VH-VL binders against Regulator of G protein signaling loco (loco). Designs and how they scored, part 16

Target 1, 177 residues: Regulator of G protein signaling loco (loco), of Drosophila melanogaster (Fruit fly) (q9vcx1r247to423)
Amino acid sequence: AALECRVIVGYLGTIEMPKQISHSSKLQTVRSCIRKLRQEKRQPTIVLMCITPDSLSLQSSSGGVLATYSSARLNFVSSSSESENRFFGLVTSAVHNTQIEEEYEPSAGSAAAAGHISISHSCHVFVIDTKLIEHAQHLQRAHEFRLQCTRDPISNLCLEFPNNSEYVVNLVRSMYT
Below, E stands for the ipSAE of ESMFold2; O stands for the ipSAE of OpenDDE; V2 stands for 0.75 times the mean of E and O plus 0.25 times the DockQ between their complexes.

## First folded at step 8 (VH-VL; framework fv_tezepelumab)

Design b42 (from A5 with heavy chain Y109S; at its last look DockQ between E and O 0.11; V2 from the best seeds 0.00; counts 0 for: pae E 12.4 > 2, placed apart)
Fold by OpenDDE, look of step 9:
Structure b42 (fold): chain C 177 residues (1-177), chain A 124 residues (1-124), chain B 108 residues (1-108)
Amino acid sequence: as target 1 above (177 residues)
Amino acid sequence: QMQLVESGGGVVQPGRSLRLSCAASGFTFSDYGMHWVRQAPGKGLEWVAVIWYDGSNKHYADSVKGRFTITRDNSKNTLNLQMNSLRAEDTAVYYCARDSEYIFTDYGSYMDVWGQGTMVTVSS
Amino acid sequence: SYVLTQPPSVSVAPGQTARITCGGNNIGSKSVHWYQQKPGQAPVLVVYDDSDRPSWIPERFSGSNSGNTATLTISRGEAGDEADYYCQVWDSSSDHVVFGGGTKLTVL
């Protein structure tokens, strides 16, 4: 059974990237996306993030799957900053077949309209709820998501309720790095 | 090191035109919105204009709207400000500044990198 | 047009805490940014997004924003802090950057 990691996080939103992101700009992109969503003062939606070697999924408290991403679609993940490590962004890619309907008049030659494959990127922003770090504090939430807490023997904290985004970021990075 | 260097300032008569330029280095210029900000002698900061990272959108202060044009050449890492119909009240040090947001300039924008400024004097 | 109001001057003794206010209608719903400008120099960002600080800015500089007032706080004021300080916001209704009138800080 593929080792599954589960974490409760707040989902703030997704920003569609207007252009391709260079490797050198990935971190800045994530930071900017986080900043934008924070400024909008969006209320986070609590979700369960399930991480396997092959996929990342987001689930609601009702057990509904909100999103699923294969490891191949995961492009980049990072925390906001060293000083503020509650927020993190996940960049995913999507492949689109844009059939350029060139309204050119059907002259007879079947030139197979070479579908241009375009790749788009989205940044998904999450936040760690620091109020749920203690086991007593997150019991209700755990119950809502039907989670059984796993206590880390070193930190004595529950793995499903991380105290910072670095833990989650490292888990996700292990999927595509 | 991130750097902005303004040029093109000088002394001009009212009604004349002047073109300012700002050379950017040390960062991916094409990924950031850019601003012009000016400061009259002994006065406060006054925002002049902003241009999106790709030049797709521009906004101007009411005081310069219709007279000034902000442009950029991303291939040359250059920001420009064409100033037409100059007035005495346009006398100021003109700063170019980088918008802090990567690509996104439409919410909560601030300026994190500034040039040294170039002086524009409009006098008869 | 959106307007930001700053006191023209603030004075503090060395080692004391300086507070510079920036007033605006419902400014607490906006992100406020602060710039320091010393004589003959370009402005320098000291606080952004109400309370965040660039890594090269001392921890003595902090910001808050609530209601109709944003505040830049400079703790343990020193002579080197003498400068003009400007608050700034983005006005989404007009798509304009708006600066306050500036505050001259004197450390006496």
Scores: ipSAE 0.452, ipTM 0.806, lowest interface PAE 1.4, mean pLDDT 91
Fold by ESMFold2-Fast, scan of step 8:
Structure b42 (fold): chain C 177 residues (1-177), chain A 124 residues (1-124), chain B 108 residues (1-108)
Amino acid sequence: as target 1 above (177 residues)
Amino acid sequence: QMQLVESGGGVVQPGRSLRLSCAASGFTFSDYGMHWVRQAPGKGLEWVAVIWYDGSNKHYADSVKGRFTITRDNSKNTLNLQMNSLRAEDTAVYYCARDSEYIFTDYGSYMDVWGQGTMVTVSS
Amino acid sequence: SYVLTQPPSVSVAPGQTARITCGGNNIGSKSVHWYQQKPGQAPVLVVYDDSDRPSWIPERFSGSNSGNTATLTISRGEAGDEADYYCQVWDSSSDHVVFGGGTKLTVL
């Protein structure tokens, strides 16, 4: 059977992060993203989050794929301690090549055609609201769900999941238990 | 520990200028937006201005817009408020305060670290 | 301009619950923050984002925000709670911080 973790979450939104951030500042950055999107007081969009060794995908209630991130793009995940651990943020990265983004020659000058590689970071904010009926039903299923994997005896990390996917799975499970 | 210390207050005549400074320590100043908030004697808190973590964006209360300028020097961990065309109603204790938002292009909604304040008196 | 309205004064007996209100048009759509200020001192954040509390603030401080009224609730009132309390929002339509007029809490 496929090794997979599936969880129903509420999606609040995505914030594009500053182009350069300190590695050590990621936790505070995620907490700020959570706080900012909570302040918008938007109704969360119910999505299904599917985590496999190779990817994390978000699917609508109708089954349409909204987004897919390879495990290599999963940069950081953390919950907000200030909000009773019901909210969490996921940071993804993407590599952009400016030469490829503008393939029409007239729209790019000769200087722009020289191009540069840039990396963007996005923080996606989710909530696990146990008062929603969908989350209550999922909590029952989550307690019965077992991610079958071989764990490294020293690090206790799942060998079938990259470190970044394992951190996401562990955080989500802790919010349901 | 996190600390903000205001300075530059004093007595000044109407129409004159005054510059306030705020020295930050105990946190990475360049990661946070900063506010100025004032309080007239015996009155409530009144927001004055805010500046982004990198200094690129600013907002002002309507009562000071066009007269006050908020700036920062991240290399010196210092926030400044240049006050021009001062009026009697600008008399207040001026506090500097740290915005709740960490390293973002938008401001947070609250202030979690406050200085002790510096008194500005505008009198004839 | 957006306006927040607070009662000028509230009294509470020791051990009883104090409730300080903050009125604003559709304030429930905004995030409300609360500050405590003692005479001659700078304000101190006691509640933020409607109901969250800094870790150093006692759990008897709580908040709520719905419709046109936000409320700061102080359970088991103590003499040390005597202070002025201010509510505050960020008004995104004007890009302004807005404070309420303040409420003096007396414990006696």
Scores: ipSAE 0.300, ipTM 0.690, lowest interface PAE 3.4, mean pLDDT 80
Fold by ESMFold2, look of step 9:
Structure b42 (fold): chain C 177 residues (1-177), chain A 124 residues (1-124), chain B 108 residues (1-108)
Amino acid sequence: as target 1 above (177 residues)
Amino acid sequence: QMQLVESGGGVVQPGRSLRLSCAASGFTFSDYGMHWVRQAPGKGLEWVAVIWYDGSNKHYADSVKGRFTITRDNSKNTLNLQMNSLRAEDTAVYYCARDSEYIFTDYGSYMDVWGQGTMVTVSS
Amino acid sequence: SYVLTQPPSVSVAPGQTARITCGGNNIGSKSVHWYQQKPGQAPVLVVYDDSDRPSWIPERFSGSNSGNTATLTISRGEAGDEADYYCQVWDSSSDHVVFGGGTKLTVL
């Protein structure tokens, strides 16, 4: 469909962040998470990122869905820096209800009526690796994921195998903002 | 304008300790992994150690493991090498070097900025 | 642990092409980096990621990597190219940086 984008990216990992993320610190938070996971020097897990209006999902080459993030959970996306375009981070949020007391310890606020809402965040880090985008590697990866290349009419590059993180960041931003 | 300046080299007796320092300028030090590389007189390059950008991970060559400790202070843009139980075979010029930001195990980890080195001589 | 093997020396006539090899088991699956070191100086990066060149390094320097051999090629060799050359990889199985033994390039 015209409202679905698919890209092959490398998944590096996820940093769990229980604290509230302020708007003013989102970019620096993503950059910090990217630096931390880069330094682990792990081999990326190659995944198919499917971007639709309802959700963003990650699929393995065997077709299994590894993760799905509904659009309501997608908080922020950014690359590592203006000059580095191989890495990007995706921040998701989750809402939790926390019960603060048992019935025999009443409080001014009713737990059933008011509830206690907490939000946690996760930063998922991805990479665009230039060795993974060479033409021969594209063909093998496309075969493994059962994909056909969609050519950009201007650059003649395969849209499913982006060569920079800003392209993917813009796809996500366009879909969810 | 990017510079790495090493200090702390000298002549010491076997079994003694020495601490090397490397001052970085002209780039954001906390974005980069850092290495120590040494070169004995008339010999080739020998990697010594690496420390990740935030100090969380460290790796050492087998020849120095357990005797040398790599550390960094990102607030002072300084890389350090604590060298304990020095041996004659540790005699070398010691270079600090900046790792690339792109650090995939099968792709990156090259050293694009080097210091001029500091000489360490271990002799009795 | 992982070993990189270089010839101890290579000679080239002025204006001719020099090739310096770096042998390693399945080195083609790794990214190979090359350094030039002149006497009394620190090493200088000349090629990274098999074939990429820093902007200040002349086009005469190029690299390739496949199978068990990586090669640094210096076209139109000149006296200023006389130096020791080292190949280097990151070996993920040991978490070590590995250097080759070095190759002395002589321009005769």
Scores: ipSAE 0.006, ipTM 0.535, lowest interface PAE 12.4, mean pLDDT 82
ESMFold2 (binder alone), look of step 9: mean pLDDT 93; pTM 0.954

Design b43 (from A5 with heavy chain Y109P)
Fold by ESMFold2-Fast, scan of step 8:
Structure b43 (fold): chain C 177 residues (1-177), chain A 124 residues (1-124), chain B 108 residues (1-108)
Amino acid sequence: as target 1 above (177 residues)
Amino acid sequence: QMQLVESGGGVVQPGRSLRLSCAASGFTFSDYGMHWVRQAPGKGLEWVAVIWYDGSNKHYADSVKGRFTITRDNSKNTLNLQMNSLRAEDTAVYYCARDSEYIFTDYGPYMDVWGQGTMVTVSS
Amino acid sequence: SYVLTQPPSVSVAPGQTARITCGGNNIGSKSVHWYQQKPGQAPVLVVYDDSDRPSWIPERFSGSNSGNTATLTISRGEAGDEADYYCQVWDSSSDHVVFGGGTKLTVL
């Protein structure tokens, strides 16, 4: 049995974050991203979020994979606020390497050796809304896709998610309590 | 805990210059955009200018564009407004205010922290 | 340039509901914020993003925004609510903050 958590969420969009963000500033940055996308006042896109120990994927209502992020790329997750816990942001990281075959003189001085790789961060914003689930079921004739996690066949307890995936699963579970 | 304190106001003749300052404390100044808002005696609020958290972008009201310059010094936690070619219509209490957005200034901002204001009177 | 229109004054009896409107072309597509200003004092944010409140603002304050009109609603009006109220939006086409002209609320 593979360890998996599946949930239907509304997707509002993605914002590229500034490159120089400290860990202590991520919460405020995520909240700003949530606010920005909420202000667009567009209807969220219904997607199925599948979380495993190794990855997080977003799937369309037709079953196509829209995006996949390895667990190592899951950098941070938070809700907009504890009192308004319907929206959350997920920060993913990506490494860009501009070096090809030639050397950029790694041993050279400041100007020649700098900047051949960079890290970017993106904030993906989602909403949990029971009305979206009802609408999706009507349109797709889907099974009940409310929060579902792999359960131990003997104890019937939800299996623990290791590594970065546990933070996302824990946040999503808290929104359903 | 969070505080903004304006200074530099006074009485000045038309055509002269004046520089306002705003000292911030109780929050990380470099993380927020900042605004100047003014209010003429007995009149409503009028937005003057905004500056991004890092000083990279600025916007001005049409009535002050070309005459006023907004700047900031993140090392000193200060916001400044240089006012040139002052007119009688610039007479107002000037407030500095913190932008709602953490580092992303122009996505429908509101102002959550305000200073007490400093009075600028332009008269002959 | 974008313009917000507010009534110059609104009166409410103690314990009754006051409604202050803010008119603007397609204002429902923008986020509306509301400020309270008492004489001699700086403005105080009371409602932001159409309907959200700072934690220190009582639940009696609420907002709505649709079509061409945003509304600030103050339920169970109290003498302490007497103030000037300003609506505010960001006009992305001009990169300007726009304030309404203000509404004086009187509790009589």
Scores: ipSAE 0.053, ipTM 0.641, lowest interface PAE 6.3, mean pLDDT 82

Design b45 (from A5 with heavy chain Y109A Y110F M111F)
Fold by ESMFold2-Fast, scan of step 8:
Structure b45 (fold): chain C 177 residues (1-177), chain A 124 residues (1-124), chain B 108 residues (1-108)
Amino acid sequence: as target 1 above (177 residues)
Amino acid sequence: QMQLVESGGGVVQPGRSLRLSCAASGFTFSDYGMHWVRQAPGKGLEWVAVIWYDGSNKHYADSVKGRFTITRDNSKNTLNLQMNSLRAEDTAVYYCARDSEYIFTDYGAFFDVWGQGTMVTVSS
Amino acid sequence: SYVLTQPPSVSVAPGQTARITCGGNNIGSKSVHWYQQKPGQAPVLVVYDDSDRPSWIPERFSGSNSGNTATLTISRGEAGDEADYYCQVWDSSSDHVVFGGGTKLTVL
């Protein structure tokens, strides 16, 4: 079977990221996002996470799809440093192509266009919290989202490619223990 | 409309200084890293310098390191290049360009918005 | 110190396919971007991240990148495609942007 991982997570929120930061500050930036959302002291929302090689989807406790991210949009994942509760940040990207046309008579020749690419990044903060998961065990769909990752055949391992679902699965599994 | 407009170019003698400016409009300037790229007459594109979105990090081409200083003023949507100890080989059209590097990927920077360029001639 | 190598010129007949190469050591591990520059104008991004196109660029423009060579392919060449083309990478080991020397495309 194809690699598939289902897990119950707590969702704390999403922070829009500045467009550019240095490679060396990616980890620190994600950890700062985690700290900011933790400081808001809001109760985490129960979310059902399903990860496959091609996508990561988030579902409500009733099973409605809240968001779906292709593997190519999963840009970075990292945990907070050390905490009693296991927090992690997931960075996703969205590409927006914008065409800006120079106004002129349509009959006068080819259109002149100035375009740009806008890339937005969001850091989504989650927690693996055993108390939250125990509370969620009473929900109708909770049994479908106990941490169950399909035993991975070698063909589904992709440790070399940074923008794939495998990194998220490996991080989540490490936090479950 | 997304625009970058350079100014400050001109004719200057070797050893002198020039300050270039780039005015940005139509996008949130403070969200983007900015670059200077130059092109000598009849030659190819040569990267000069980059400054990160918040001014915290800067990198320079080896040919200009120690002589050029890149700065930005996010409150005025302006990018600057201070050019000291100018040499004949610095003669070029200077473009400012907007960085489109993905924040959390190893993918490289690319430039989707360019200014029109300003000519700097270092001649005696 | 990273270097990108392009042929200085390429010619194509109208309606035929032009291929412009960009050579670099292990360039397939980097993201390659391509720019078109017409005389007296600023460069225009035509391909980014090896093979992606801005929405305003015709599908005739495509890119590939593998091993030591990246390629910009322009199918069904048109007179309006005449320009200088530059490949570009970000070299993360030096934190430098590197441009190729440029290729002049002539449509005859």
Scores: ipSAE 0.007, ipTM 0.531, lowest interface PAE 10.5, mean pLDDT 78

Design b47 (at its last look DockQ between E and O 0.39; V2 from the best seeds 0.00; counts 0 for: pae E 7.0 > 2)
Fold by OpenDDE, look of step 9:
Structure b47 (fold): chain C 177 residues (1-177), chain A 123 residues (1-123), chain B 108 residues (1-108)
Amino acid sequence: as target 1 above (177 residues)
Amino acid sequence: QMQLVESGGGVVQPGRSLRLSCAASGFTFSDYGMHWVRQAPGKGLEWVAVIWYDGSNKHYADSVKGRFTITRDNSKNTLNLQMNSLRAEDTAVYYCARDSEYIFTDYGYMDVWGQGTMVTVSS
Amino acid sequence: SYVLTQPPSVSVAPGQTARITCGGNNIGSKSVHWYQQKPGQAPVLVVYDDSDRPSWIPERFSGSNSGNTATLTISRGEAGDEADYYCQVWDSSSDHVVFGGGTKLTVL
């Protein structure tokens, strides 16, 4: 049975990156995305994040898959700050084949439309619900998502309901590092 | 250290033109929107213009619209303000300021300011 | 045009708490930023996004925003806090940055 980690998180939204992000600017970009979505005062959508070695998926309480990302599409993950560790951002990449419709004037030679491959990046922002840390507090939520809680023997916390984003960030990082 | 340094201020007659420049250092200039803000002597702060990080968009205060032009050269880490048809009411210290928004076409706060350059429009 | 209204002046005794208000129509739905300006100097950001503070700004500076009023609070006022303070927002309807008229804080 493929090692699967499951965590309940709040999904705030996704922001498309306006340009390619350098490695050195990834952290700053994620922070900016988190800030932007927080400013909008959006209500988070509770989702189940399923993490396997090969993929990350988001599921609704109805069991519907909202999104799936292969490990190859995971580019970067980080918490917002050391002081505020409830929020984290996940950057994913997508490959687009843009057929440059070159308005070829019909001159004779069948020049193969060189498909330009473009890579886009998206930042997905999540938040940890600190009100759901205690087992008694998240029983209803666990039931809604058909989850059985796994208690960590060290922290005595349920793994499916983390108390900070660092745990989740580390899980995700293990997929692409 | 992040730094903005304004230049180009001076004394000009009404109807004349002046070009201000702001030199940026200590950060990736091309990733941030930039603002001009001015302050008349003994008065409050007045926003003048903004330009997006890539120069794709510009906005102006109504008081300067049609007369002022904000531009940037990301290869030189410079912000400029071309001021035409200057009026007495344009007399102010002009500050350049960095927008906190990183590579986004939105408005943040101004987290880095220059020391300003004085523009005096007088007969 | 969107307008921000500040009192022209606020006075406090040393060690007391200063409160500077910024009024605007439904300002609570906007992000408010505050700047300090001392005589002959450029403005300095002291509070952003209603209540966040740069790490180099003392904890004595705090902000709140609700309804039609944003407030900058300076606890344990010091002589060094004497300055002009400006609130600032972005108006989406006009795509303008808007400053308040400024408040002169005196510590007497």
Scores: ipSAE 0.445, ipTM 0.808, lowest interface PAE 1.6, mean pLDDT 91
Fold by ESMFold2-Fast, scan of step 8:
Structure b47 (fold): chain C 177 residues (1-177), chain A 123 residues (1-123), chain B 108 residues (1-108)
Amino acid sequence: as target 1 above (177 residues)
Amino acid sequence: QMQLVESGGGVVQPGRSLRLSCAASGFTFSDYGMHWVRQAPGKGLEWVAVIWYDGSNKHYADSVKGRFTITRDNSKNTLNLQMNSLRAEDTAVYYCARDSEYIFTDYGYMDVWGQGTMVTVSS
Amino acid sequence: SYVLTQPPSVSVAPGQTARITCGGNNIGSKSVHWYQQKPGQAPVLVVYDDSDRPSWIPERFSGSNSGNTATLTISRGEAGDEADYYCQVWDSSSDHVVFGGGTKLTVL
């Protein structure tokens, strides 16, 4: 399989999860987040999604790194099959140590605190749009899309313009599951 | 298969009470918000009430607020509507329906509907 | 209270395109959903989130939503499309679900 894939997508935004995400509810979570960001009707941002076995990163059209997620933080990816294969969501996780201070009888040596491990989830929503892809291809041809992409001399692959969200979802799943 | 079945409808006199129930099967009831929607004979759809998956959030149409109470029992996969101080204008077929929204209390579309139960309020 | 306005009836010839409108103040900032209801039956979701379709609904059904008007478009109309059609939104300012008054589609 390929060791690195680079795909052009549109980015709509990120939502911090307000409730616990169970394994059985991940698809419903992605669908809810896609609906929420679609109804805001804001213009998508062109981003380059760089997918490797170790990480997934998002880069701007000028080549700046916007975000990097290690494979350990990639929790779930899915498209909404009912949205004409245009949208997909990526759920990332982050582990936090939280502590609650309680009043109690003092123990020798330190103040008492109850330690908790909490996990936060974020859902990042992306879109595959023909007009957005055409614009990105125009910028690339005009040398205005300043990506560091070395074209392979044999395959001639530098950058992928996906035709639907299911393609990208399958690509991500093949790298991390 | 996903199914909603309403019950409890009937004929009652104005000022009295009636309790409707909706039994859910074929999906995880406790994951979804639920609606009651009614339709008077020959008229359009009118939203009545909604309840969040855990019962923590509820909203009512202005015409029923203070008279109707929406509740749910997730252990029995059942949605209920307690209808007090019934009026002639409450005469309608009452449908229960499943909300699409999972994370937010900004409710969405209704993708699963029951067949409805008829409530007639007449003297 | 937020109000959605639909024409009471629309007629279409077999094989032609029917368009059913749903008017609302700044409705383009909301998500619009459409239901089909045949006599004696419960409503059936046909279009959701402005333009998406459930997998069991034919591609002849499509939707759009911008400005003050949302539209349900039914291409290549057929006798089986005769029904009442309702648009619906969630109005976050009032915390209410709002339905349009319904449009009776007749295929002549």
Scores: ipSAE 0.384, ipTM 0.733, lowest interface PAE 2.5, mean pLDDT 84
Fold by ESMFold2, look of step 9:
Structure b47 (fold): chain C 177 residues (1-177), chain A 123 residues (1-123), chain B 108 residues (1-108)
Amino acid sequence: as target 1 above (177 residues)
Amino acid sequence: QMQLVESGGGVVQPGRSLRLSCAASGFTFSDYGMHWVRQAPGKGLEWVAVIWYDGSNKHYADSVKGRFTITRDNSKNTLNLQMNSLRAEDTAVYYCARDSEYIFTDYGYMDVWGQGTMVTVSS
Amino acid sequence: SYVLTQPPSVSVAPGQTARITCGGNNIGSKSVHWYQQKPGQAPVLVVYDDSDRPSWIPERFSGSNSGNTATLTISRGEAGDEADYYCQVWDSSSDHVVFGGGTKLTVL
């Protein structure tokens, strides 16, 4: 069958990336977004992340699709550092067609449209719930999301309930490189 | 090896001015917010000011606002504090400190400190 | 003007656990950072974001934060832990960094 990876993660929030960054790097920006959302101390929303070659989607336990990102819109994914094995960020892009024709002189002899295209980026931050690593501890969650757990024969852990953020980051990177 | 070295401290009379400098090395200075923190003899830490990584935003403690100016020169890896209209209560060791956040200084958390420079304001 | 309150001093016997409190209105909604300062030295970060440690700080330093109280815990206290300890937050209402008044830890 088709390639699909499914993992349970906690969604913490989304930050619109700042436009005034100089000397910005994607890794350092993701680290900053993770720390800012940790400061807000939100309760994570548990979601099913479905990773396929064509897209990455987030689903609720009721089966509703909360978000879908085509592979073309997935810009970057990273965890913050080796010591923060629980958090990762996913950067997506969006294309906008924006017209800004307020408060300027009418075009003298020009009928040219004032359409403008811009690209924006968002950082979506997720957390791994380490209380769900052991099979006995995640049985109810697996049932709620209609998951049949896939045992990793090496670690004896369920692939759908990862024990660290770097595992998920590597799944996403391997799917979209 | 990350290092911050303050200079420019000394003894001055009330009403005079003094300029402190902080030289940074061992990290990309232009990626970090920077703070000044002071400590009067025998007293606790008192935050003085912060400047954003690119110099575009600044905040001051009420006790120094209008008299002190924080600036940075990213091409020279230096942080500065211009202190005008000095008062006896400005007597303290002044530390420069690096904010740990790349571009968000909302946390105000300092992971690298200098050893400080002493400013004494007395008649 | 957000205020952090620390006890002026805490004493602990060697090998025992020291707890240094930092009180503030709804401090549990803020990220709390802790600094150690020995006489004649600059402050050194020991705990940040309530409970995280820099890699060079021993694991016997830990932190917690809930409600109106954050706590720095130093298990198996040693003479080398004698220092002043400061808690610190960012107050978004004033855009100010706020320090507590400091706590002198004595290991007797």
Scores: ipSAE 0.031, ipTM 0.621, lowest interface PAE 7.0, mean pLDDT 84
ESMFold2 (binder alone), look of step 9: mean pLDDT 93; pTM 0.954

